# Designs tried in a protein design chat: VH-VL binders against Transcription termination factor MTEF1, chloroplastic (MTERF1). Part 44

Target 1, 262 residues: Transcription termination factor MTEF1, chloroplastic (MTERF1), of Arabidopsis thaliana (Mouse-ear cress) (q84x53)
Amino acid sequence: AGETSDTGILFREKLIYLQDLNVDPHKALRVNPSLRSAPISSVVSVETLLSSTGLSRPAVGRILDMFPDLLTSDPESEILPVLRFLSNEISISEQDIPKSISRCPRLLISSVDYQLRPALTFLKTLGFVGRDTITSRNTVLLVSNVERTLIPKIEYLEEGLGFTREEVAKMVVRSPALLTYSVDNNLVPKVEFFIEEMRGDVKELKRFPQYFSFSLERKIKPRHRLLKEHGILMPLSEMLKVSDGQFNHWLLELRLRSAERR
Below, E stands for the ipSAE of ESMFold2; O stands for the ipSAE of OpenDDE; V2 stands for 0.75 times the mean of E and O plus 0.25 times the DockQ between their complexes.

## First folded at step 17 (VH-VL; framework fv_libivirumab)

Design P05 (from S06 with heavy chain G33A D54N G55S S56G N57S K58I; at its last look DockQ between E and O 0.75; V2 from the best seeds 0.00; counts 0 for: pae E 2.7 > 2)
Fold by ESMFold2, look of step 17:
Structure P05 (fold): chain C 262 residues (1-262), chain A 124 residues (1-124), chain B 112 residues (1-112)
Amino acid sequence: as target 1 above (262 residues)
Amino acid sequence: QVQLVESGGGVVRPGRSLRLSCAASGFTFDNYAINWVRQAPGKGLEWVAIISWNSGSIYYRDSVKGRFTISRDDSKNTLYLQMNSLRTEDTAVYYCARHPYIWSGYRTFAFDIWGLGTTVTVSS
Amino acid sequence: DIVMTQSPLSLSVTPGEPASISCRSSQSLLYSNGYNYLDWYLQKPGHSPQLLIYWGSYRASGVPDRFSGSGSGTEYTLKISRVEAEDVGVYYCMQALQTPFTFGQGTKLEIK
């Protein structure tokens, strides 16, 4: 009588448990208020399931700190279906499941039926099949919404670069990271710089989609500026794939050749 | 209500075969790995075999390897132990025991649901 | 094979008094992921075994809080703070680190 719904003793036990697991209890309660009333046995059952996949206790703590909503999830109805999906439909080996989870913990809070499977189905229509299928290293693509995220990125590449859907599909299958880049903050500024400042041929972006993985400010712009200063024309792959040391050495060699011809 | 129920035990002569069944109910069977554990009369517990949720990982104790086969039929929610070339030292009560969640062929823990056991007697 | 050694092999306890059972392994059960791979089970007379403790100290669902597990590495202890009549049976530790998974010899607990 007179006790709260989460009683002081039981609540303190949860707080100590979370601290021992390196989960920030104040953040966790702020993000997931239902945690206050959840039985500690239910919270421990989530650690038990995650650890059964092969995750270390520190990794479990990090994941739960990142996504505190998991602390009140039902292991059998909300988490196990994700693990079965990864194993059966993606065919990730059981030893690689904890790696996939560590790389993309958001998988664990994603609906199989409403998010993961629709994303997989869509990615298969682009050619993510057979040897090019989704692996433990790129399961992050599965947490992207098809209609709000994946399709707009593909449509921007079509319209912005003038490629057919078939050509863009081949591009993203070869370079899946393209589907992880922001349209507004990555694709648009890099396409604009390539076309307008570098006067580039868009067919080169089809051959070298890795262009979008390099920093615009720290690598693309500085190297382009140096090449332009010296009147040098260079393919993107030669410009961007080499280390700063190799690029500067190559540039110095070309400058010396130019001085000898004067 | 979560249950495991073994059947198929009996009295057989050495060299013969038996097939044990373990029927599961009250949980999603193909989410879990299952073990066989045995107990000789008046003796302690002895682990026999484990099969992962998808049958991808299977291990046996050395004394039964090559003679016993663990398998599962997920459409029937049933675990099996085919015991061939039975020996008198195989005489025991045989339990099936559930491993919590998916088992990946690594360490185990927490056999949280056990069956009632079925008795196998191998004698002349 | 990892050898599991329990002591004592038999206990006779006055109702309401504490009991303690030790389990030693021939090699460390602490794995690099931070968990101790040791379980405790109780087999009551005429019944199948039931899980009490996993990972050395984690109490299984529905197990009374008078049961506690402790230890790490090669030494583990099961404690019962106040023994009740329903606690009678044989207690087993099991190493869960690697196949073949192995049990201790058992400790029979009886009431005086």
Scores: ipSAE 0.486, ipTM 0.772, lowest interface PAE 2.7, mean pLDDT 89
Fold by OpenDDE, look of step 17:
Structure P05 (fold): chain C 262 residues (1-262), chain A 124 residues (1-124), chain B 112 residues (1-112)
Amino acid sequence: as target 1 above (262 residues)
Amino acid sequence: QVQLVESGGGVVRPGRSLRLSCAASGFTFDNYAINWVRQAPGKGLEWVAIISWNSGSIYYRDSVKGRFTISRDDSKNTLYLQMNSLRTEDTAVYYCARHPYIWSGYRTFAFDIWGLGTTVTVSS
Amino acid sequence: DIVMTQSPLSLSVTPGEPASISCRSSQSLLYSNGYNYLDWYLQKPGHSPQLLIYWGSYRASGVPDRFSGSGSGTEYTLKISRVEAEDVGVYYCMQALQTPFTFGQGTKLEIK
């Protein structure tokens, strides 16, 4: 009777601790059943390591809530290798480590040997070397599946658009986010619209790969329609880099000038 | 068992040199920052120096700068303190202390493991 | 350098009674990440220091629950709910916010 009462008390304390970290204990226990029997010290040890990187307590809580498996991870054998990889192999500064983790918490639950390092090796073949190396801003590429996620993008750009490997390398280095976009739901629709509706030259996409970062429905299509109505042609970069306010203001001025000439 | 064991202490004259060692066992040495902390006879604790896990960050107290050098050999799981130009005020028990998970340079957690200490006496 | 000030410097306590030690820092030890970089150590007679509390309120592994740390900013307190004979020694607070790390003067705890 005493042992059961003690276990219950300790369990309650652990739940309270999780709540204090803003970790949903119910979700955590559901996702990570081993958490039920794990001592509170396991959670604290993980918090301690993550916090040591410079992460704020709220950030730590968010990460742990997002990935409850971390709550019972061994800091030395499971988390530290990732941090060391980021530091030593990616050469991310100590100041940028917490930024990298915050931006891509999945790094912490990724295998160095089976995911991060192979991804890095592949990315290097695409030109992510030297000044164009992986940074804290694009570490998401390290947690991307090479075969299932990255290669299909490359293949689409090469085979679908007819770009050379060298051209694709330049594109993705300039716009790493390209490698995170869905081929079917993002790249293909945007290319089709550009070629068929805008009557653009595919070579312009090579020069302005940032095209794919803009919303087709909220930005590209509306702006194109407006420009088309006014008989205006402009490069993609000029069309899309300006804010909505600036674009609208510019368009209004054009309309006013046209009206004055009539 | 996790432990730190200091050695190399002794009695020396002012101006002489001494090299202290701290041998680590029972844990992955290269994952931790390590500190030297000293305690003069009958006095309180005084931090001396720290070296990060990759030796990328090293800091000293002002009174030992230019005289003391902290270093580590991860292949031997050993921390060192080369002490040159020793002064009488350097007389103390010297402890090595483990500092877990240091990633922010000079901002640290706590010293969770301490050695037994080695005694350094500087006297004329 | 951050100056750490402990009070009292000596404390005599009857076994089973509570004890409280104060530590003040010359500047805030609360870092932007929300943690207080304040540690408590105990040095028992003839022994090396041992960690009791880190980050102001976190108990180190193996530390009895009768020990508790509290405080934030520039004011911190170590409490022992029921003092035992094994608790005799000198207690030190230390700021770990920046180098040089600095200790308080120490508080000697004795049993009446």
Scores: ipSAE 0.359, ipTM 0.722, lowest interface PAE 1.9, mean pLDDT 92
ESMFold2 (binder alone), look of step 17: mean pLDDT 91; pTM 0.939

Design P06 (from S06 with heavy chain D54N G55S S56G N57S K58I Y101W W103F; at its last look DockQ between E and O 0.60; V2 from the best seeds 0.00; counts 0 for: pae O 3.7 > 2)
Fold by OpenDDE, look of step 17:
Structure P06 (fold): chain C 262 residues (1-262), chain A 124 residues (1-124), chain B 112 residues (1-112)
Amino acid sequence: as target 1 above (262 residues)
Amino acid sequence: QVQLVESGGGVVRPGRSLRLSCAASGFTFDNYGINWVRQAPGKGLEWVAIISWNSGSIYYRDSVKGRFTISRDDSKNTLYLQMNSLRTEDTAVYYCARHPWIFSGYRTFAFDIWGLGTTVTVSS
Amino acid sequence: DIVMTQSPLSLSVTPGEPASISCRSSQSLLYSNGYNYLDWYLQKPGHSPQLLIYWGSYRASGVPDRFSGSGSGTEYTLKISRVEAEDVGVYYCMQALQTPFTFGQGTKLEIK
């Protein structure tokens, strides 16, 4: 009777601690059943390591809430290798380590040997070397599946659009986010619209790969429609880099000038 | 069992040199920063030096800069402190202490594991 | 250097009674991540120091729950809810925020 009461008390304390970290204990226990029997010290040890990187306690809480498996991970054998990888192999600065983790918490639950390093090797073949190496801003590529996520993008750009490997390398280095976009839901629709509706030259997409970062429905289509109504042609970069306010202002000025000439 | 064991202490005259060693066991030595902390007879604790997990960062207290050199051999799980130009004020028990420090920004508690200490006496 | 100041420097306590030690830092030990980089150590007579509390309020492994740390910024307190004979020794606060790491003067705890 005494042991059961003690276990219950300790369990309650653990739940309270998780709540204090803004980790949903119910979710955590559901996702990570091992958490039920794990001592609170296991949670604290993970918090300690993560916080020590410079992460704020709220950020730590968010990460742990997002990935409850971390709550029972071994900091030295499972988390520290990732940190070392980021530092030593990716050469991310100490200041950027917490930023990288915060931006892509999945790094912490990824295998260095089976995911991160192989991804890095592949990315290097795409031109992510030297000054164009992986940074804290695009570490998400390290946690991307090479075969299922990255290669299909490359294949689409090469085979679908007819770009050379060198051209694709230049594009993805310039716009790494390309490798995170869905081929079917993002790249293909945007290309089709560009070619069929905008009557654009596919070569312009090589020069402005950032085209794929803009919303087709909220930005590309509306702006194209307006320009078309006014009989205006302009490069994609000029069309899309400006803010909505600037674009509208420009258009208004154009209209006013046209009216004055009549 | 996790432990640190200091050695190399002794009695020396001012101006002489001494090399201290700290042997680690029971944990992955190369994952941790290691410190030297000293305690003069009847006095409080004084931090001396730290070396990071990869030896990429080293810091000393001002009073030992240029005289003391902290180093590590991870293949031997051993920390060293080369002490040159010893002074009477360097007389102390010297402790090695484990510090989970892998980056300059990786800050936790400073000393979770301590050795038993080795005594250094500098006297004329 | 950050200067650490402890008070009192000596404390005599009856077993079973509570004890409190204060530590002041010349600079805030609150880091940008929201943690206070203040450690408490105990050195028992004839022994090496041992970690009690880190980050102001976190108990180290194996430390009894009668020990508690509190505070933030420049003011910190170590409390022992019920002092035991085994708690005799010198207590040190230390800032772990930046090098050089600096200790308080120490507080000697004795049993009445």
Scores: ipSAE 0.260, ipTM 0.700, lowest interface PAE 2.6, mean pLDDT 91
Fold by ESMFold2, look of step 18:
Structure P06 (fold): chain C 262 residues (1-262), chain A 124 residues (1-124), chain B 112 residues (1-112)
Amino acid sequence: as target 1 above (262 residues)
Amino acid sequence: QVQLVESGGGVVRPGRSLRLSCAASGFTFDNYGINWVRQAPGKGLEWVAIISWNSGSIYYRDSVKGRFTISRDDSKNTLYLQMNSLRTEDTAVYYCARHPWIFSGYRTFAFDIWGLGTTVTVSS
Amino acid sequence: DIVMTQSPLSLSVTPGEPASISCRSSQSLLYSNGYNYLDWYLQKPGHSPQLLIYWGSYRASGVPDRFSGSGSGTEYTLKISRVEAEDVGVYYCMQALQTPFTFGQGTKLEIK
């Protein structure tokens, strides 16, 4: 029948469009079944809005492949409010808007009213204001749920480590990545190693929260074992901020000093 | 229902001024960039000026730069073109034209909605 | 300024037959972001221009599928697979890559 052939032709054109944009059509239809019946003009309107921010066509394709629900979103009611929030409430410059989206595409599928603004409001109570305000580099914090994600991380640092709220606020403002780490899979095991094996003072973690950014198995444990073997104590920042090559050269120099004193 | 309606055209002597208005309806005006495009009698289309959605990017063709000023009042959903020091070669029908969701910069990829035009005649 | 050159400047077409209009730019309209910044407009007699094609090949909403655009870089083509009486008017290409935005001279389409 001509109606079946016409609907098949229109559907096939939509699949070709998606493939040309490097969006996997099978994945897109699985994740977003309503795409099957969506007019291609509506799908293309999403591309036009995203392109208008300065994103390249390959970047638009990657974002749509990551979040196929966007393909059936209404640009004015569902996507544009996020862009206006970034521009007006976060004050991200035109040059930095595409960078912020590329770093955190999940912003585009997040409710301004129920997710982004509540997260921003909470982060302001921690001190993300003025010169320490949220920038295009840390908008990923805005896609974190306040009650289920941000608050538990703050509470672990307060109650689990014995820091005041004011101390924790200063830590996270200074090192925002701290709010991106899992309590159970990152913070806890690294604190346990620091306290139990390294016999460290938790106040050092307050001064050097970057400790949590280093691999426990690839960097923290190996460097600690080498220092322990040679009877050397040093601050976490001196231990961890240098490359493996620089650390090995430094360790060799200390062994030579020890041999000279003998 | 989406409309752009120009007004303020007329007949004027060289060296004088006119102010054109473009009233928008049926869409959220402050989400869009708007252009002025003109067409001299019996001639082709000529782009004149662009203003971005937030007035942060404004550009003019060289022949009107310094004489024309594009502006917008989002509270009134209205685009303006202040034309000073008018010349006979400015005689044209002036259209306002919307471009879809120009969020960043000035780079336009379509003028999807056009007004009906308003006529400016500069003659002695 | 980017100069846009259309050819032919005039054409007469029998209804139901195809038509083709070329547009050449003095510089590439393919930007580093992967888009061709070339539009096609139709101005029917006594009317404002209307958008047909953008980004070289994307058909605007409500435009019949007998209109198609192709090309990249410096050369673009608008094709009408079957010309109808309502297609009469002047066709313009426009580059939207950089200010000042510039139009071709126009191509007048007439019915024989």
Scores: ipSAE 0.580, ipTM 0.816, lowest interface PAE 1.8, mean pLDDT 89
ESMFold2, look of step 17: ipSAE 0.530; ipTM 0.776
ESMFold2 (binder alone), look of step 17: mean pLDDT 90; pTM 0.938
ESMFold2 (binder alone), look of step 18: mean pLDDT 91; pTM 0.944
OpenDDE, look of step 18: ipSAE 0.110; ipTM 0.654

Design P07 (from S06 with heavy chain S104T Y106K; at its last look DockQ between E and O 0.69; V2 from the best seeds 0.00; counts 0 for: pae O 3.6 > 2)
Fold by ESMFold2, look of step 17:
Structure P07 (fold): chain C 262 residues (1-262), chain A 124 residues (1-124), chain B 112 residues (1-112)
Amino acid sequence: as target 1 above (262 residues)
Amino acid sequence: QVQLVESGGGVVRPGRSLRLSCAASGFTFDNYGINWVRQAPGKGLEWVAIISWDGSNKYYRDSVKGRFTISRDDSKNTLYLQMNSLRTEDTAVYYCARHPYIWTGKRTFAFDIWGLGTTVTVSS
Amino acid sequence: DIVMTQSPLSLSVTPGEPASISCRSSQSLLYSNGYNYLDWYLQKPGHSPQLLIYWGSYRASGVPDRFSGSGSGTEYTLKISRVEAEDVGVYYCMQALQTPFTFGQGTKLEIK
């Protein structure tokens, strides 16, 4: 394609193409002004590369609407290296590549050399190797900055819970989602509630790190209050892994036992 | 600028071997899979073989399986077709054809660059 | 093997008039990602084949917009809205859904 001008007919074709992909053209032009002058053939080449991985056209449209800067990316120099990294360096299977991209489209706008590879290297030092290696399910960890994001979360788990680096590494390898939680908005409030209100033993958090995946206001606090009212001690796993129906049923049984004893 | 150039064709007797080369220039060879497609005189196009971008997947049409071997040497930007036990039915113009990067070699699309072809004649 | 059947096998067209070529496959070429793995190629006299259309309806770079592809599943059509002298040659459809990749028989287009 040799066309680089914003000719009325060619510009209209580009807008129709974007609409057909379910990409909002006004948003895309606002976020990525370079799109105005980009040849439509360059834009289509991005769809072509993404779809060649096995992504559906609706999935490609969603990704491009989410990250309109991709519409003017060079597929071979800016996108393909990410795909080769996922395949070659972290060995995600061909079937799982589109799943990884769909789960974490930010991978496609991330530098392999300055973001993805450094993150992978750091995660390997924590024990994400062998059978515990990064998979298509947790590639979101690769888009996290090592110094500004990953290290602070690990340091909080060390200092805030009093665990060794090796203990924290084992925890995050078992439960990689720990590296996705906000320190200030998730980890800190939940640790504070566990220690100060629940009077919990921090070693239980090492055994049950899934504690941090549950809502503090909607599940942890309400269930704690009910157990406290009845003088019941319960491991976090039994307290939190059961459904609301199972928890309420069990609590009713315990309340009946308390009434029988009176 | 972007081009594929086949070589190594010729006239050979049945049962002999021949190696075709396909030299690539003007693009990053390592990013692409390549096909061999042939055309017998006065006949239509017939796909022969495909090799994936990293060489890990190779597929052949049944009539050449076991006799032909597709390979690539990325350091020389060159694709090869080793043709053993040649038959008169293998007489054709042989094209190499680039396809866009795909994750698998099992399905493809858009053979966008073709070579000029090299002629193989198998006769007594 | 997926069998590809083209019709007509020969087509004679007055310059400026439309042309249409049909291609049928023995199996659906629609893959689970929503794309139809059907290409169209033109081989001009004395030349190598050239790509016109991929995925049933996507026009290759540099191909004039008078060429269009349509269809899905097992039936596909290549249309030329206004035939020009340079369009002479043999048109092939090819399924690229699975190996062995297979071509139609070809359609020879001539000018009257």
Scores: ipSAE 0.511, ipTM 0.784, lowest interface PAE 2.7, mean pLDDT 89
Fold by OpenDDE, look of step 17:
Structure P07 (fold): chain C 262 residues (1-262), chain A 124 residues (1-124), chain B 112 residues (1-112)
Amino acid sequence: as target 1 above (262 residues)
Amino acid sequence: QVQLVESGGGVVRPGRSLRLSCAASGFTFDNYGINWVRQAPGKGLEWVAIISWDGSNKYYRDSVKGRFTISRDDSKNTLYLQMNSLRTEDTAVYYCARHPYIWTGKRTFAFDIWGLGTTVTVSS
Amino acid sequence: DIVMTQSPLSLSVTPGEPASISCRSSQSLLYSNGYNYLDWYLQKPGHSPQLLIYWGSYRASGVPDRFSGSGSGTEYTLKISRVEAEDVGVYYCMQALQTPFTFGQGTKLEIK
């Protein structure tokens, strides 16, 4: 009777601790059943290591809530290797480590040997070397599946658009986010619209790979329609880099000038 | 069992040198920063130096800068403190203390594991 | 350097009664990450120091629940709910915010 009462008390304390970290205990227990029997010290040890990187307590809480498996991870064998990889192999600065983790918490639950390092090796072949190396801003590429996620993008750009490997390398280095976009739901529709509706030259996409970062429905199509109505042609970069306000203002001025000439 | 064991203490004259060692066991040594903390007879605790997990960062208290050198040999799981130009005020029990998960240049709670200490006496 | 000031410097307590030790820092130990970098250590007679509390309120492994830490910024308190004979020794607060790490003067706890 005493042992059961003690276990219950300790369990309650652990739940309270999780709540204090803004970790949903119900979700955590559901996702990570081993948490039920784990001592509170396990959670604290993980918090300790994560906080040592410079992460704020709220950030730590968010990460742990997002990935409850971390709550029972071994800091020395499971988390530290990731941090060391980021520092030593990617050369992420100390200041950028917490930023990297906050931006891509999945790093912490990824295997260095089976995911991060192989991804890095592949990315290097795409030109992510030297000044164009992986940074805190694009660490998401390290947690991407090479065969399932990254290669299909490359293949689409090469085979679908007819770009050379060298050209693709330049594109993805300039716009790493390209490698995170869905081929079917993002790249293909945007290319089709560009070629068929805008009557653009595919070569312009090599020069402005950021084209794929803009919303087709909310930005590209509306702006193109407006420009088309006014008989205006402009490069993609000029069309898309300006804010909505600036674009609208510019268009209004054009309309006013046209009206004055009539 | 996690433990730290200091050695190398002794009696020396002012101006002489002494090298302290701290042997670690029961944990992954190269995952931790390690500190030296000393305690003069009948006095309080005084932090002396720290070395980061990878040895890339070293910090010292002002009174020992230029005289003391902290180092580590991870292959031997051993921490060292080379003490040169010793002074009478350096007389103390010297403890090594583990600093958990100290990331380079980052702040953590300090000393969760302490050695038993080794005595250094500097006297004329 | 951050100056740490403890009070009282000595405390005599009847077994079973509570004890409280105060620690003040010359600057805030609350870091931007939301943690207070204040530790409490106990050095029992003839023994090495041992960690009791870290980050102001976290109990170290193996530390009884009768020990508790509280505070933030520049003011901190260590409390013992029921003092036991084994609690005799010198208690130190330490800031771990920046080097040089600095300790309080120590508080000697004795049993009446």
Scores: ipSAE 0.131, ipTM 0.648, lowest interface PAE 3.6, mean pLDDT 91
ESMFold2 (binder alone), look of step 17: mean pLDDT 91; pTM 0.942

